VH-VL binders against Uncharacterized protein mtre-1 (mtre-1). Designs and how they scored, part 5

Target 1, 142 residues: Uncharacterized protein mtre-1 (mtre-1), of Caenorhabditis elegans (q09347)
Amino acid sequence: YHQYRELKCSTPTNSIRGGPDRAECHLVLKAEELETGRPVPTGLGCWQEDHDGEEREYCDIVCPKSHTVFISYIDQGHRACFNFITYQVEKRNDEHVLWRSGKCLNSTVNYRIGCKFDDPFETQFKSDNEIFAHLRARARRV
Key: E = the ipSAE of ESMFold2; O = the ipSAE of OpenDDE; V2 = 0.75 times the mean of E and O plus 0.25 times the DockQ between their complexes.

## First folded at step 1 (VH-VL)

Design t06 (framework fv_tafolecimab)
Fold by ESMFold2-Fast, scan of step 1:
Structure t06 (fold): chain C 142 residues (1-142), chain A 121 residues (1-121), chain B 106 residues (1-106)
Amino acid sequence: as target 1 above (142 residues)
Amino acid sequence: QLQLQESGPGLVKPSETLSLTCTVSGGSISSRSYYWSWIRQPPGKGLEWIGSIYYSGDTYYNPSLKSRVTISVDTSKNQFSLKLSSVTAADTAVYYCARDFRYTGSYLDYWGQGTLVTVSS
Amino acid sequence: EIVLTQSPATLSLSPGERATLSCRASQSVYSYLAWYQQKPGQAPRLLIYDASNRATGIPARFSGSGSGTDFTLTISSLEPEDFAVYYCQQHSDWPTFGGGTKVEIK
């Protein structure tokens, strides 16, 4: 039971810290359901910070801090985003975040994000809402 | 900018079905970021969440009302609707529709003005 | 269902005074708590979300604090327009509201 679940995430443009804008993520379970999945809770949402002189937007990714998170793929119309240069996922203060910068901030992009599920119980949930309610509860407890 | 407006009959007879519609303007109900909710408030009392819907048609309801509640969405009209069956005098309340940030911190950021529905014979 | 208990039911104060409103949950709601203001004949207005974040357009005199089961809404110096009913609301489970606290002129 070493499976990976993928998220398809879209981030809002022109986000303001403390504002209502949030990352929207859908759990990718099957090809037929990729575009109709439910929104996944993202915790505190998205916010902007300076990182070594570069403006970055960070979005909370709901995945337990002991799990592995990675970007498997991005879907974009114009090539504004470059892996490790203007976007990536990382762990900050033991929490998982997606960040983007530069021209990627002004582009509509869908991110396919994997979160490792090695709990057998988690792989048996019937809906993405059940999976992420469970993960959110676990993330808030750890 | 974004506005929500409730509409429907203000008087319903006991045992009948209460039907309300919320029209969303200045924004799309097909937004992937939001759910859309119904809340009620009996005169002089507090707020009670009735249920919420996503533009896909997925619903979740207050368990105490689940057997009587149906919420539906019409994305072509930018509307969502509430049906509450088998009403009694206890269902007399101001009914509000609201936009719901379910996957962030779960708060209702824009509300309609509310519409009073009286259940009386 | 998670029960939210607001206290006091009524808070009688004068303009310029500090108001402190309490909301207690029957079980942990983490930081998934919002505060609303309602004036007679009007819809509720969002003040605070995620326990401590001020909503757009809300004056700095309003602040929220707390986590888990104990939450506080503070109005640092009451203005005449702040006399209203205040509700807390949680969403760690299906949404429930507190019974409200009426802030009235002494």
Scores: ipSAE 0.000, ipTM 0.502, lowest interface PAE 17.4, mean pLDDT 75

Design t07 (framework fv_tafolecimab)
Fold by ESMFold2-Fast, scan of step 1:
Structure t07 (fold): chain C 142 residues (1-142), chain A 124 residues (1-124), chain B 106 residues (1-106)
Amino acid sequence: as target 1 above (142 residues)
Amino acid sequence: QLQLQESGPGLVKPSETLSLTCTVSGDSISSSSYYWSWIRQPPGKGLEWIGSIYYSGSTYYNPSLKSRVTISVDTSKNQFSLKLSSVTAADTAVYYCARGYEDSYLTFGYMDVWGQGTLVTVSS
Amino acid sequence: EIVLTQSPATLSLSPGERATLSCRASQSVSNYLAWYQQKPGQAPRLLIYDASTRATGIPARFSGSGSGTDFTLTISSLEPEDFAVYYCQQRYNWPTFGGGTKVEIK
């Protein structure tokens, strides 16, 4: 199997002005890198939180361009107010292959289409270390 | 040696909250390799996954049940619990707790060790 | 929701015969598919995981194959204790189970 420790993404697809980027990426990881040396801290995943009276799922994700952990929310059946990187890994024998990925929307920090500025994650954290600490604490308290 | 045992009331009234506990014996629930799951089976029907919890408290719920389900873990008692609110006759089922093997936070698990199951009837 | 369709619903065979059970997914689940056996009044028992890997203690007569959307569980020569209901389960997304195939004595 191939040892890819860098995320390699093809040309973006479904990209539009002001919209989220989409790209097909090919990342092949050794099984032990996912099972014993995960790229995100142990215990992180998705959780539910009340946001402005609405229940939404928040998931931690890794932005491969900035190596920054992003907090995203996916409201099942409803449009998210900001873009995020999401990816899924397809298991193939001793390999885990990146199946679907997206790119972070490159936009002005406070620009939002039809959304309020009440998202605590956009304004509360100054660094990825603070984000990781918060995500670990939140995951353990849920 | 690892054994899982469900416990809780066998009868719940409509509109109330169904509450079950799974006691894990023979191994620690604080394993980084496993998630702890609830699955149900209505009489004469198939299996439905309700949700899973990691020892850290991270939860994953079946989207069709998500608004009614809460799963919690108590590592000091080696237990995890299910609360299902606003029950109806459709929630009558045998409820199983099970250990799930999950190799990534992006995938879910298969269940390698199961409790014996407990029948919960929703009736007035 | 990924839907798993099992066929046939009932399979009537005699001891010593080969059983072939099918599970079809509404979208690709790669190899993230497991098979369980359930006898009346008992909890399900894991037989196969990751499409083709036998669980510990499972006899060699049980084998799984397939990937993507089409999967098969084969029992090469039925023993009396093999007459049971069999369920497939995917773990690619939120876990879902098939409707089951009942293997019964002819």
Scores: ipSAE 0.000, ipTM 0.515, lowest interface PAE 14.5, mean pLDDT 67

Design t08 (framework fv_tafolecimab; at its last look DockQ between E and O 0.11; V2 from the best seeds 0.00; counts 0 for: pae E 13.6 > 2, placed apart)
Fold by OpenDDE, look of step 2:
Structure t08 (fold): chain C 142 residues (1-142), chain A 121 residues (1-121), chain B 106 residues (1-106)
Amino acid sequence: as target 1 above (142 residues)
Amino acid sequence: QLQLQESGPGLVKPSETLSLTCTVSGGSISSSYYYWSWIRQPPGKGLEWIGSIYYSGTTYYNPSLKSRVTISVDTSKNQFSLKLSSVTAADTAVYYCARSTYWKESYFDYWGQGTLVTVSS
Amino acid sequence: EIVLTQSPATLSLSPGERATLSCRASQSVDSYLAWYQQKPGQAPRLLIYDASNRATGIPARFSGSGSGTDFTLTISSLEPEDFAVYYCQQRSEWLTFGGGTKVEIK
């Protein structure tokens, strides 16, 4: 079983090469990779952490219990967010998150993410609203 | 089925404030997927992006107009509005409201018909 | 500010001919460029996005190419309804449009 996600991060200036402004991210839930999808309300599911002096922003990509997560596409300006030094998908317990760091935090970028499950994703949540509630509870204000 | 329609005075005096409203029908502006924008076009000239707004109220303005521009949204009326202060003859243009997806996907796929606003004494 | 320069300003052609329109950016916009068509008295219509993707409902005779600073819109064989003004637009930093190219009938 497959699900797809888009993490859409945008700066106020729509700078895709980085700049002084922090990007704000939105998650889009998709059953199919190329469909429009269902957007998550802004400001949900992301938080800040410090790792050895490096600031990272983590976002829940809502792929719990997924056995396989992969980046299918990166839409970005130049080289701000394309390498594993500035972004990465991590598994934390049964959840998956995507974090960004460095110049990527101030860059407009889209990540397309694929998630594979052993069981239908629809069995994990009753509704999108339940997903949103989950993300609200996890979100930290920067 | 989505339709955008501009409305407001077609004549504004210099130094006054231009005020327009875009009414959206066939879809809700309270979508997390879309931004709502104003774009203008002086007679016989090109296009200029004025600004965009998200349903939550987050705005993005053209730096060249930022000091004079205010965009607002009324989700209850399914409308968003433009105010441009201290207008001059240079602000005479056809004003369009338009829709785009997320800010980073700022291509305009739906447009209003446009409304001419003339700045004159 | 990223400035988009379109050339030529006017292109005079006959139906059935190939039209080639240029859009040059003052700095790289990667592939984040769109093309619009505007007919008199109408709002612009999105033709191409992200340099080479046709928008929904756009005929195959329209194609976009390029990356970085140089982009091209091609109409393989002009139809009577294709005579209009064409604008390019970038979304790399803020949003700006080119000055337009008028495709007129010879």
Scores: ipSAE 0.006, ipTM 0.618, lowest interface PAE 10.2, mean pLDDT 89
Fold by ESMFold2, look of step 2:
Structure t08 (fold): chain C 142 residues (1-142), chain A 121 residues (1-121), chain B 106 residues (1-106)
Amino acid sequence: as target 1 above (142 residues)
Amino acid sequence: QLQLQESGPGLVKPSETLSLTCTVSGGSISSSYYYWSWIRQPPGKGLEWIGSIYYSGTTYYNPSLKSRVTISVDTSKNQFSLKLSSVTAADTAVYYCARSTYWKESYFDYWGQGTLVTVSS
Amino acid sequence: EIVLTQSPATLSLSPGERATLSCRASQSVDSYLAWYQQKPGQAPRLLIYDASNRATGIPARFSGSGSGTDFTLTISSLEPEDFAVYYCQQRSEWLTFGGGTKVEIK
């Protein structure tokens, strides 16, 4: 069973390189790869942590209990976001988060993400409002 | 519209602690997207980043100063502060507060007016 | 740390002349370089970020270029208000400032 996500991060000026303005991200939920999807409110499900002296912004991509998560495509003009260096998908318990750091934090970039599940995603959440409530609760835990 | 203003004593004795406060107006210090920084400039010399703070209280310091610097934030007053301990004449400088988007690896888009702090016995 | 060397230390020019300021990094900073202007008794002002992008409200006479280790700030025709000290700043590894170039009236 597959679900798809886009994580869309943009600065106010659409800077493709790390400039003075922080990018704001929103997640787009997709049941099918090519559909328009359902946007999550901007900023919901994202938070900052210090990791070994480097700031990271983490965003929950809403793939709980997924056994396989992969980034299928990264849409960025200039490569400020490098896998394992300034971004990566990380598993935390039964949840998956995407973190960004360094110049990637101030860069316009879109991620296309696939998630594979053993059971249909709809068995975990009955509505988008349940997803939003989950994301609000996660933000408060950090 | 955003404004930053430094305040604090202009004279500090050697070995004592330099203390400054930056008051932010026209915007909120409790932004998820900005860091609040201290930068200094000795008279007639260049600029040196001291450190930065996020509104949650997380701090980052210039490694050359880290052992002597403490930066704190008071979100209820929309202020952040600098304490630099064990000062010497080498710490005489104009001290600026500034806004940035990273604690390190950042640019500074808004600056305070600066305040001269002289370290003298 | 990455050392930024600005040259010349002082540039004496008249209003209307073209100013060319150089900043050289001890190792590549890609395009992660900014330029600031500082007038006497004032705080620095961000002019250029990421080597070539003008900050909001900066006049078109200011332009930046370069990548890697060699960067240039150009002021196409100096106005009286442009006589100031200019600093470059890198953000590739931590952040450091150059020593400055003073642009003074001849």
Scores: ipSAE 0.006, ipTM 0.537, lowest interface PAE 13.6, mean pLDDT 85
Fold by ESMFold2-Fast, scan of step 1:
Structure t08 (fold): chain C 142 residues (1-142), chain A 121 residues (1-121), chain B 106 residues (1-106)
Amino acid sequence: as target 1 above (142 residues)
Amino acid sequence: QLQLQESGPGLVKPSETLSLTCTVSGGSISSSYYYWSWIRQPPGKGLEWIGSIYYSGTTYYNPSLKSRVTISVDTSKNQFSLKLSSVTAADTAVYYCARSTYWKESYFDYWGQGTLVTVSS
Amino acid sequence: EIVLTQSPATLSLSPGERATLSCRASQSVDSYLAWYQQKPGQAPRLLIYDASNRATGIPARFSGSGSGTDFTLTISSLEPEDFAVYYCQQRSEWLTFGGGTKVEIK
């Protein structure tokens, strides 16, 4: 199984005057997911970490840990995000994450994220219910 | 063997809607592995991406054409279609349908042979 | 809009010679750049994706290099079937193509 999800990440907002800015990423629902009437998680947990002297924001990607995650497309109004420099997806503690840094955090960006299984025939043996159950379980961990 | 075949009128009058269909054979449009796209080429000029669709109905359109373009998919017929409204002579081109895989992310690995559409009264 | 500028517009060479084609982006496209070959009356054929990866079935004489704004397609030794128009394409911000380079026989 693989599923395409679209994440829209907003510019940071301040929760307190002197506090750090916090960006939010929201999962965009597909038309087919809305039509099934099944619950689909939309929120992502995000946190900040230092990486080699740069501040990064990491957000969980809803994708099975046995699968590969990649960014198939990003939509940005101004050039703010540069692959491998200010954004990318990676695997941390066997979990899939999107990270962003620098100017990429200051812009609203849409990320089209792919979730790929390695076996091309695996999709034929998995039900939609099993897929949605996994997505719901990920949302409950936030 | 995967084949993509464009079909539709070769002549369209100015101000009308250009409508083309791409029929896919030897493979399934309803595969989660692929995006399906329209690209055009005016005679003697270069390539211009029009838009792409995923089998679920999610679309991405060239911003310069977005107000005039609609791409749709019919998985039961294994087809996807292009509608381009309010055409002018500038829309005269060879129109291609094409496939891309998600691991090649919007690069086009299979193409139809193309169909010439002339906009003329 | 990211504009891709290909140079030269026309490259006149003989079989056996090395061809070097340039594609320059108006702003960085990272490695999100592909090359296509188009022969008269035919659809384009994908040669290289993500700057340097050869597509399935593409001969080893074709190679791509570059990142950011400056990209090169190299054909190490031209075969008769390689005389064609070549287009670059980026996917870093929407999808746009270059104006093409025609590789013609001398």
Scores: ipSAE 0.005, ipTM 0.520, lowest interface PAE 12.3, mean pLDDT 76
ESMFold2 (binder alone), look of step 2: mean pLDDT 91; pTM 0.934

Design t09 (framework fv_tafolecimab)
Fold by ESMFold2-Fast, scan of step 1:
Formats: structure tokens, C-alpha cells, sequence
Structure t09 (fold): chain C 142 residues (1-142), chain A 127 residues (1-127), chain B 106 residues (1-106)
């Protein structure tokens, strides 16, 4: 999990979209994390869609319940992005940040056989590192 | 080029279940950037959101209608459907299907804006 | 639930005039506010999203502003095709619509 994140979370506030009770987390990915892909199971968390005649690949993100996670890629002067319909790009702290918002998943049950819900938050992401590796493998370099 | 088209009976008897289907063409319903929604409008009145569905089957319903509403998705047919049980004359309305676009947003949300709409279908509840 | 109040209920103007439509939320919706145009017998058409962004194909005479609880839709110079009912809609929580403002010929 530590290979795939530097997670910064806010406290829940009424300004958060889709419900006042949800905390927001910003997940920052390093350039190296996106470039050092590992073999992952086919179909885990990602799928193909047709948009305007173009095949595109989309992936869900895994995040704690009650949190919205922004996955971003920071590389000063260089960008990488996920092959998604929409993503956000901004320059912050002299870094080019690419992220997208999306539906948060607080469980791997839809993506892994034998998933366990009893793991505490701190260990759940370690057991879910293959999902983050899958998301990284789907990234596209700019 | 994306089009949404409602279909289903235009007349439903009181106490029965209203059933409508929305067919999506020119785009895929299996999208992580979109929710698919039902909205209604009684004659001469305003708009009311009924509910939304994600391609995975996750649903969000208007709390005032939750006990009577079921929305389902059939990705193999590129369709999603509405069932509204125990209808009364108050359920007479034009029913629209619509797409919810959260593309480019940094927050999770399920409720709009609605960027593409079907033409609407009038459902009358009458004996 | 978040209640949206639109005012005025009816706005009577002539072609070429400026129309200003208001939408007030019962609690803050940040900028998660859209505006729609609806003509008789037609589905609503998205005009503005995120309070101030024009949807694709929407003429420059339409503009939106505001944040928090107070929002405005402005049509800088009414064309004949602009006489319609306008609805605001929030998506900060489960979606709700305003009651609508009818823009009619004076």
C-alpha cells in the first residue's frame, strides 16, 4: 500500500459532494509507481468501454468507506494519466498533478476471490496492493 | 450521438406496478464516469428525481419513493429499467431517463448534472 | 433535503431584453448547481453546470454565477427561442430541483 500512496485525509464536512458525512482523501502516486507495473489478474477492477468510437479503459479505486479518494500522479514537468474518460490536471507546488474522482470502493469482494472484510484499515490496503498495481498498469504516459 | 429512449406501457391501473425501460444507443452503459437516472414530471408541474443506477447495479433512490422503487441495469442489452409499485393517480407523469455526468469532477456524486435525456414517455394511472 | 427556491415564478419580458433568474438553496451546495431549459412537450436541456460552466453547444448569451446558497442565471439578450421554463438543480446531495421560472413574452 505504501508503494502506491501518500494518503492525506480531511475530516468530514458538509462541503463534500454526495453527502455531508464523508471525509476526503488525496492519494498521491509517484512517477516510479506508475512506471514499474507488475503482473496483475485480468479483469481486476478495470474494463473496456467505447466512447466516440474509441476504446478506453476504466478502473475503480479502492478506498475506505465514507471517504472519497483522488488518485494523482506527480512529476515535475512531466505527466502521466489514467486511460479514463475524465481526469483533472493541475499544477500545485511546482508539480503537475493528474487525478480523477470516482466511485470509492471500500471492499475487494467485487475484484478478488477470498477477500476478507475483517482486516483493520491499516492492513486492508496492504492486502489490496494488487488492485493498486492493476490501476498503475493501466496508466498511460504523456 | 448518444441517445436514450424510454419504452413501456402508457397506461397503468391503480395499485399495479409501473414498468419502464431505457435503451442507450451510441454509447456504453458500462461506464465508470456515469450514472443512469429516472426523473419524472407530473403534467404542469416540476421535475422530481426518482433514482440513479451505476453499471455495477448500485442504486440510489429518492427517499420519498424508496419503498416503491426498483431500478435495474442490463449491460448485455445496454438498458436500464424502472419499476414503481403500488401506483396511484399521483404517479401520473412524463417519465424521463437521463445520464448523470460526473466527468472531470474531483468528488464522488450520483445526482447530476443530467447531460443527456430521453424524449420522455407519458404514463397515465387510471382505471 | 435541500430545498431550492426560484424567483420570480414568472418573468414577462420582450425579445432583446436581459433576463435575470434567481435560485436560492436552503443550505450551501457549494458550486454543485445546474440550470436547465424546458420548452413545452420537450425534455429539459442542460444549460449550465457547476454554477457557471456552459454545457456544449449553449450560446454565450447564457451565463451562470453564484456559490453557496445564492445563484443566478442570466440571458443577456432574449431571443424568441429563449421563452421557456428554467429549472435549477443541486447535486451536493441527492438531487432536488427548483420550482421553475417561466420566461414569457410581455
Amino acid sequence: as target 1 above (142 residues)
Amino acid sequence: QLQLQESGPGLVKPSETLSLTCTVSGGSISSSSHYWSWIRQPPGKGLEWIGSIFYSGSTYYNPSLKSRVTISVDTSKNQFSLKLSSVTAADTAVYYCARVDYSGETYYFTSGPFDYWGQGTLVTVSS
Amino acid sequence: EIVLTQSPATLSLSPGERATLSCRASQSVSTYLAWYQQKPGQAPRLLIYDASNRATGIPARFSGSGSGTDFTLTISSLEPEDFAVYYCQQYSNWPTFGGGTKVEIK
Scores: ipSAE 0.000, ipTM 0.508, lowest interface PAE 14.3, mean pLDDT 66

Design t10 (framework fv_tafolecimab)
Fold by ESMFold2-Fast, scan of step 1:
Structure t10 (fold): chain C 142 residues (1-142), chain A 124 residues (1-124), chain B 106 residues (1-106)
Amino acid sequence: as target 1 above (142 residues)
Amino acid sequence: QLQLQESGPGLVKPSETLSLTCTVSGGSISSDSYYWSWIRQPPGKGLEWIGSIYYSGSTYYNPSLKSRVTISVDTSKNQFSLKLSSVTAADTAVYYCARLGEYRSYTPYYMDVWGQGTLVTVSS
Amino acid sequence: EIVLTQSPATLSLSPGERATLSCRASQSISSYLAWYQQKPGQAPRLLIYDASNRATGIPARFSGSGSGTDFTLTISSLEPEDFAVYYCQQGSDYPTFGGGTKVEIK
């Protein structure tokens, strides 16, 4: 599922929410389907985190074909420019493990693209639901 | 065909502000796929990226120049402009405008369409 | 900033010969490197992007290779119009350019 997609994360309207909620962002990304393992928007949501008194918006970008997840954050002054934190999913002894590749990313650069991975690992999943549940749960941990 | 053309004064006095405009023709500056950039080349030296702007007004600046640089965009005129304040003789260069494009979604940025360049001399 | 070092500064060759130009980055930039050609009095022209992909309309005699810190531009057989200055540029951080290599006729 890698068609043109709007990545939506907004404050629920006319819905009952339980407990404390985080501020949400609204991100629109357009991309053609890519076969090369580069990130594409998949409709995963955004959230905010506190970093030394500054709130930053993070959005999930997942490429199911490459088994990678890119977590981008939106600088408060640059909603069209993102820093990416990159994870690759691997399977060991029937466990799913998130691996962060920090060696090929420059976190000081604002750009719309994540780094390609130097990691040779690849992982197979039975369904998209399984990979999305796993990556979403792990991507939001602090 | 897409064309970019620089315009503005070719002579600027020390301590004044250098002002250049780039006119985009044959295509729209209001594009989700491109940034619009300024690059300069001092005589006998290499190329130096100054900064880039998205049609929404979002900017990136070269850290060595950011205290002096302002780039703006006017989508109604299909133009973007550079202002470089407090100029010195070291700012003498040919100034180019260029399109900073991603040939495919989520690719790194490269300059694929360039203006012809305009020489700006800082003297007297 | 990421510094790009090009070598040699000048390459003197005859038409029909093979040209090999080098670009070295001060830190790994993966494959995020482009090559440009600049002729006297003209703006630069994009030749290669992502280290090895030819831009639209660029002849097959131009090829790029490399990854990490070491990159090469090769012109398999020089034509008269290929005598020019060549620059590399990285797209991994704020854009920076190499100092250029001048390919001149012997």
Scores: ipSAE 0.000, ipTM 0.507, lowest interface PAE 15.3, mean pLDDT 66

Design t11 (framework fv_tafolecimab)
Fold by ESMFold2-Fast, scan of step 1:
Structure t11 (fold): chain C 142 residues (1-142), chain A 122 residues (1-122), chain B 106 residues (1-106)
Amino acid sequence: as target 1 above (142 residues)
Amino acid sequence: QLQLQESGPGLVKPSETLSLTCTVSGGSIRSSSYYWSWIRQPPGKGLEWIGSIYNTGSTYYNPSLKSRVTISVDTSKNQFSLKLSSVTAADTAVYYCARDSPYFEYGTFDLWGQGTLVTVSS
Amino acid sequence: EIVLTQSPATLSLSPGERATLSCRASQSVSSFLAWYQQKPGQAPRLLIYDASNRATGIPARFSGSGSGTDFTLTISSLEPEDFAVYYCQQRSYWPTFGGGTKVEIK
């Protein structure tokens, strides 16, 4: 089994208020084919949970607590993912997460994730170097 | 100590495909979060970024070269390769492989191979 | 593409003097600007990344400053080994390099 994780983020742009305003991250969730031919999703820091009788996979999104996360774009081969039905982003336990369900769990999808600076005095990350360090640490786990 | 080394023919005929390989030693492409890049420099001119690749095979190309460029990675051999099709004399340059920043779409190049001169001539 | 303009094209200075090199971007690159040194027959060497951060092993005499469109590389006191060509590079969009500034001995 080979698991592939890839996260590419647009370089943050300086805001009028003196910090990185936002970063857009292109999270690639790669499906791997088992020897049986069944694709399995891969991602950064993902786990499975039940939600109202529906199986969901939750994946960590790197975005400060004081920021708002949103999905600006998705790219998918076979249309298995539908906004608010089989995927969305949300804030959970003070962390931002992407969840997937149904047929979206076993498809390869590119999610372009936006992170908007919401409060200049309460941001969790101060610099690109901190974002890089956080992303490196996450990518090396499991 | 991580080291990059270019290899491939130093002479390519016009209209043919230029093919180069970069071998990474002292580290692993498969387990790194870095991107791996090709950059060229025509004699007496400045530097031009060609493209970058991640260990998954995901690529980013210079738009001016995109129609002619293919970059690939072989994690089992710890190598990544450049193919540039339909070459002309304008493609004569020193070609460098380099290590590119992790996670941001476009990066900074902190480790370079020694470079290999490729001359396009009949 | 983002065009980087370096000035002057050539600096003729003596050892011990201060060198100031300019890089101007055609549009804002925030702080996403790097500086490289290249000696004849050698690959470029990263000096400064993200406008002002020295790369590992780079002497304190090298410093970078600026943001947006205007950037400066300063060498506080030139050593003999500092006579080389210097390139700026942006990563705000598709990576592009400046035309270079040659620092030569007077």
Scores: ipSAE 0.000, ipTM 0.534, lowest interface PAE 13.0, mean pLDDT 75

Design u01 (framework fv_umesolerbart)
Fold by ESMFold2-Fast, scan of step 1:
Formats: structure tokens, C-alpha cells, sequence
Structure u01 (fold): chain C 142 residues (1-142), chain A 120 residues (1-120), chain B 107 residues (1-107)
């Protein structure tokens, strides 16, 4: 049994020659991989780690190191996922990951991941509070 | 090989009740969310109900809410639809359908369907 | 609920020709749109999901495009086995909804 995740990206069709400079991506989580049976492999895509005594599942996000990843929207049928509490994206060792914890793992959820090229001249956020407010504006909550 | 086999379709009087079953094989049933989709004779497809892999999240079409109950038994690898207060408009072939991925409620495998006829 | 409208209701084409089927959503469904094929007496078969991703085993002559509210399924060089009814389905919001179907038949 292997862990496997797919990232479906859509890009502007009229982007510059040679490819798009931005993508809106969907992280696909296969239902058969929600099984918590044994053994627990660390195959392609996702793995589990401890975070302050709670198990988290981390999943690789296919997005270039020079790009910024953000969650533009989540589709959830039941409110089990809470932004910054049971899920979020982050950059670890210059690699992008999505993590999930707790009851968020038990719900059918579609994560829509934005992958944006960082323009050298673009204004950066000055504080965590600013970036969190920005990301929360894009995430759906109930 | 993935198989979904529905059963329980019958001729029922208006106001009656009927229980449909869907037997799954060839995959880890407990890892997939499941749906019921129906199709009236000569008509299009209509989604009826959804149940998550654990059974904790359930949704119904407004047309059946309060009358139909979806459930599953992961140990028996079976999906159920309990129908009550049946109406002529519920006459249809009922399909059991499997979601391919978590968060993507599109149906990669369908059963053969079981016919429910509500008539006098 | 999100209403899905398919057009045309019936499309008559000859083998080897291109068929273009349309699906419109009453509100944005992003790219959360699937296409299914149904032949008489059979259960539907998946073709495309995520608006443009072809399901495993589906021939390259089938392609999907669109996002938001306007979607298209294209069948290039129609084969005899492609004559069927095609349904679009949104999975962006509950309840899940299907279009009314487009019947592709031989001229």
C-alpha cells in the first residue's frame, strides 16, 4: 500500500510564452488512503508526524520553491476542518506542504491550493497577522 | 475488480416502504464515500444521497429529505437506502455509486441499478 | 441548488465527425464538473472529472474544457461506440446536480 496524492492545477490560458506564471491547484486526496490500517507507509505524497503531541498528516504540494502557496478555498460537506487549527499550508526546508490533523482527516474535503509566482517587486506581508487575515479571507468556514 | 451490486427494487403501493441494498467487493469499502443516484424511466440522472466513508457525514436531495435514510455497514461492505412514504415520483432505477477521491464527489463506479416502481 | 443546463438536447453526427456538447451552471462551480456517458440499458460510465481531467482508460478523443459556469465536452473523430447520452454533473456545492443530458445519435 502506498500513500499517493495528486495535485490538479489550472493556469491562465493566455499566460506568457513558455508556460503560465501562476496556477490554481486542487490537492486530490484518495479515499482509499484515509484507511488508518497497518503498516503506515511513507510513500509518495503524504506522511505522519507528531506536532506537540498530536498526529499530523503532511502532504507534499507540487509548487516551485520560488512560488508562494496558499489555500484559496476548501470544500467540506461537514464542518470538521478549521483553518490554522486542523489544517494549513506551510513551507518546510524550501518545500511546500499541507498538513491536517484531528477530525479534519475524517471528512471529505477538497483543498484548492493556489501556487503563485513571487514577483521580486511585489509587496510582502509585514506580519503573521496580515498573512493570516489574508488566508482566512479565502478559506471557507461554517 | 470493483463490483457494486444493488438489490431490493420492487413494485410498491404509494405510501409504502422499501429497503435497497448495495453489496461492494473488490476494494476497501470503508475507505470510500458512497452515493445513491436515481433515474426515472426515460428521464435524466438525479442525485439522491451521500454518506462519507465513516458514516458521520450524510446529505440528501430535498425531494427525499425526511423520507429516505442512507446508511452503511463497513464490516459487511454494504450500503443501504431505507425508503418510506413512497410516491409515484420516486419510481426510478436506483444506482449505487462510489466517489473516486475524498472531496471529489464524482462517481468512478456504478452498480447495475435496481428498479423501484411505485404504483397502484 | 445549482441548476445544470445541457445543450443541445440531441446532436446528430456522422462517424468521424467532431461533436461538441455544452453544459452551463446557474452559478460558478469552479472546475468541479464531471462528464458521464450512458448507453441504453446500462449504468453511466465516468469520462472526465475536474472539468478537463480524462478518467483512466478513456480515449484521447474525449476532452473537456471550461471553468466557472461554461463547460464543453468535445469528442473528436466520433466512433460508433460513442453514440450515447452524455451528462454533466457539478460537485462544487450540495446538493449534487446533473444536467438533463445530450443524446449523441447517428445521422
Amino acid sequence: as target 1 above (142 residues)
Amino acid sequence: EVQLVESGGDLVQPGGSLRLSCAASGFTFSSYSMNWVRQAPGKGLEWVSFISSSGSTIYYADSVKGRFTISRDNAKKSLYLQMTSLRAEDTAVYYCARDLYSGYEYFDYWGQGTLVTVSS
Amino acid sequence: EIVMTQSPATLSVSPGERATLSCRASQSVSSNLAWYQQKPGQAPRRLIYGASTRATGIPARFSGSGSGTEFTLTISSLQSEDFAIYYCQQYNDWPLTFGGGTKVEIK
Scores: ipSAE 0.000, ipTM 0.510, lowest interface PAE 14.8, mean pLDDT 74

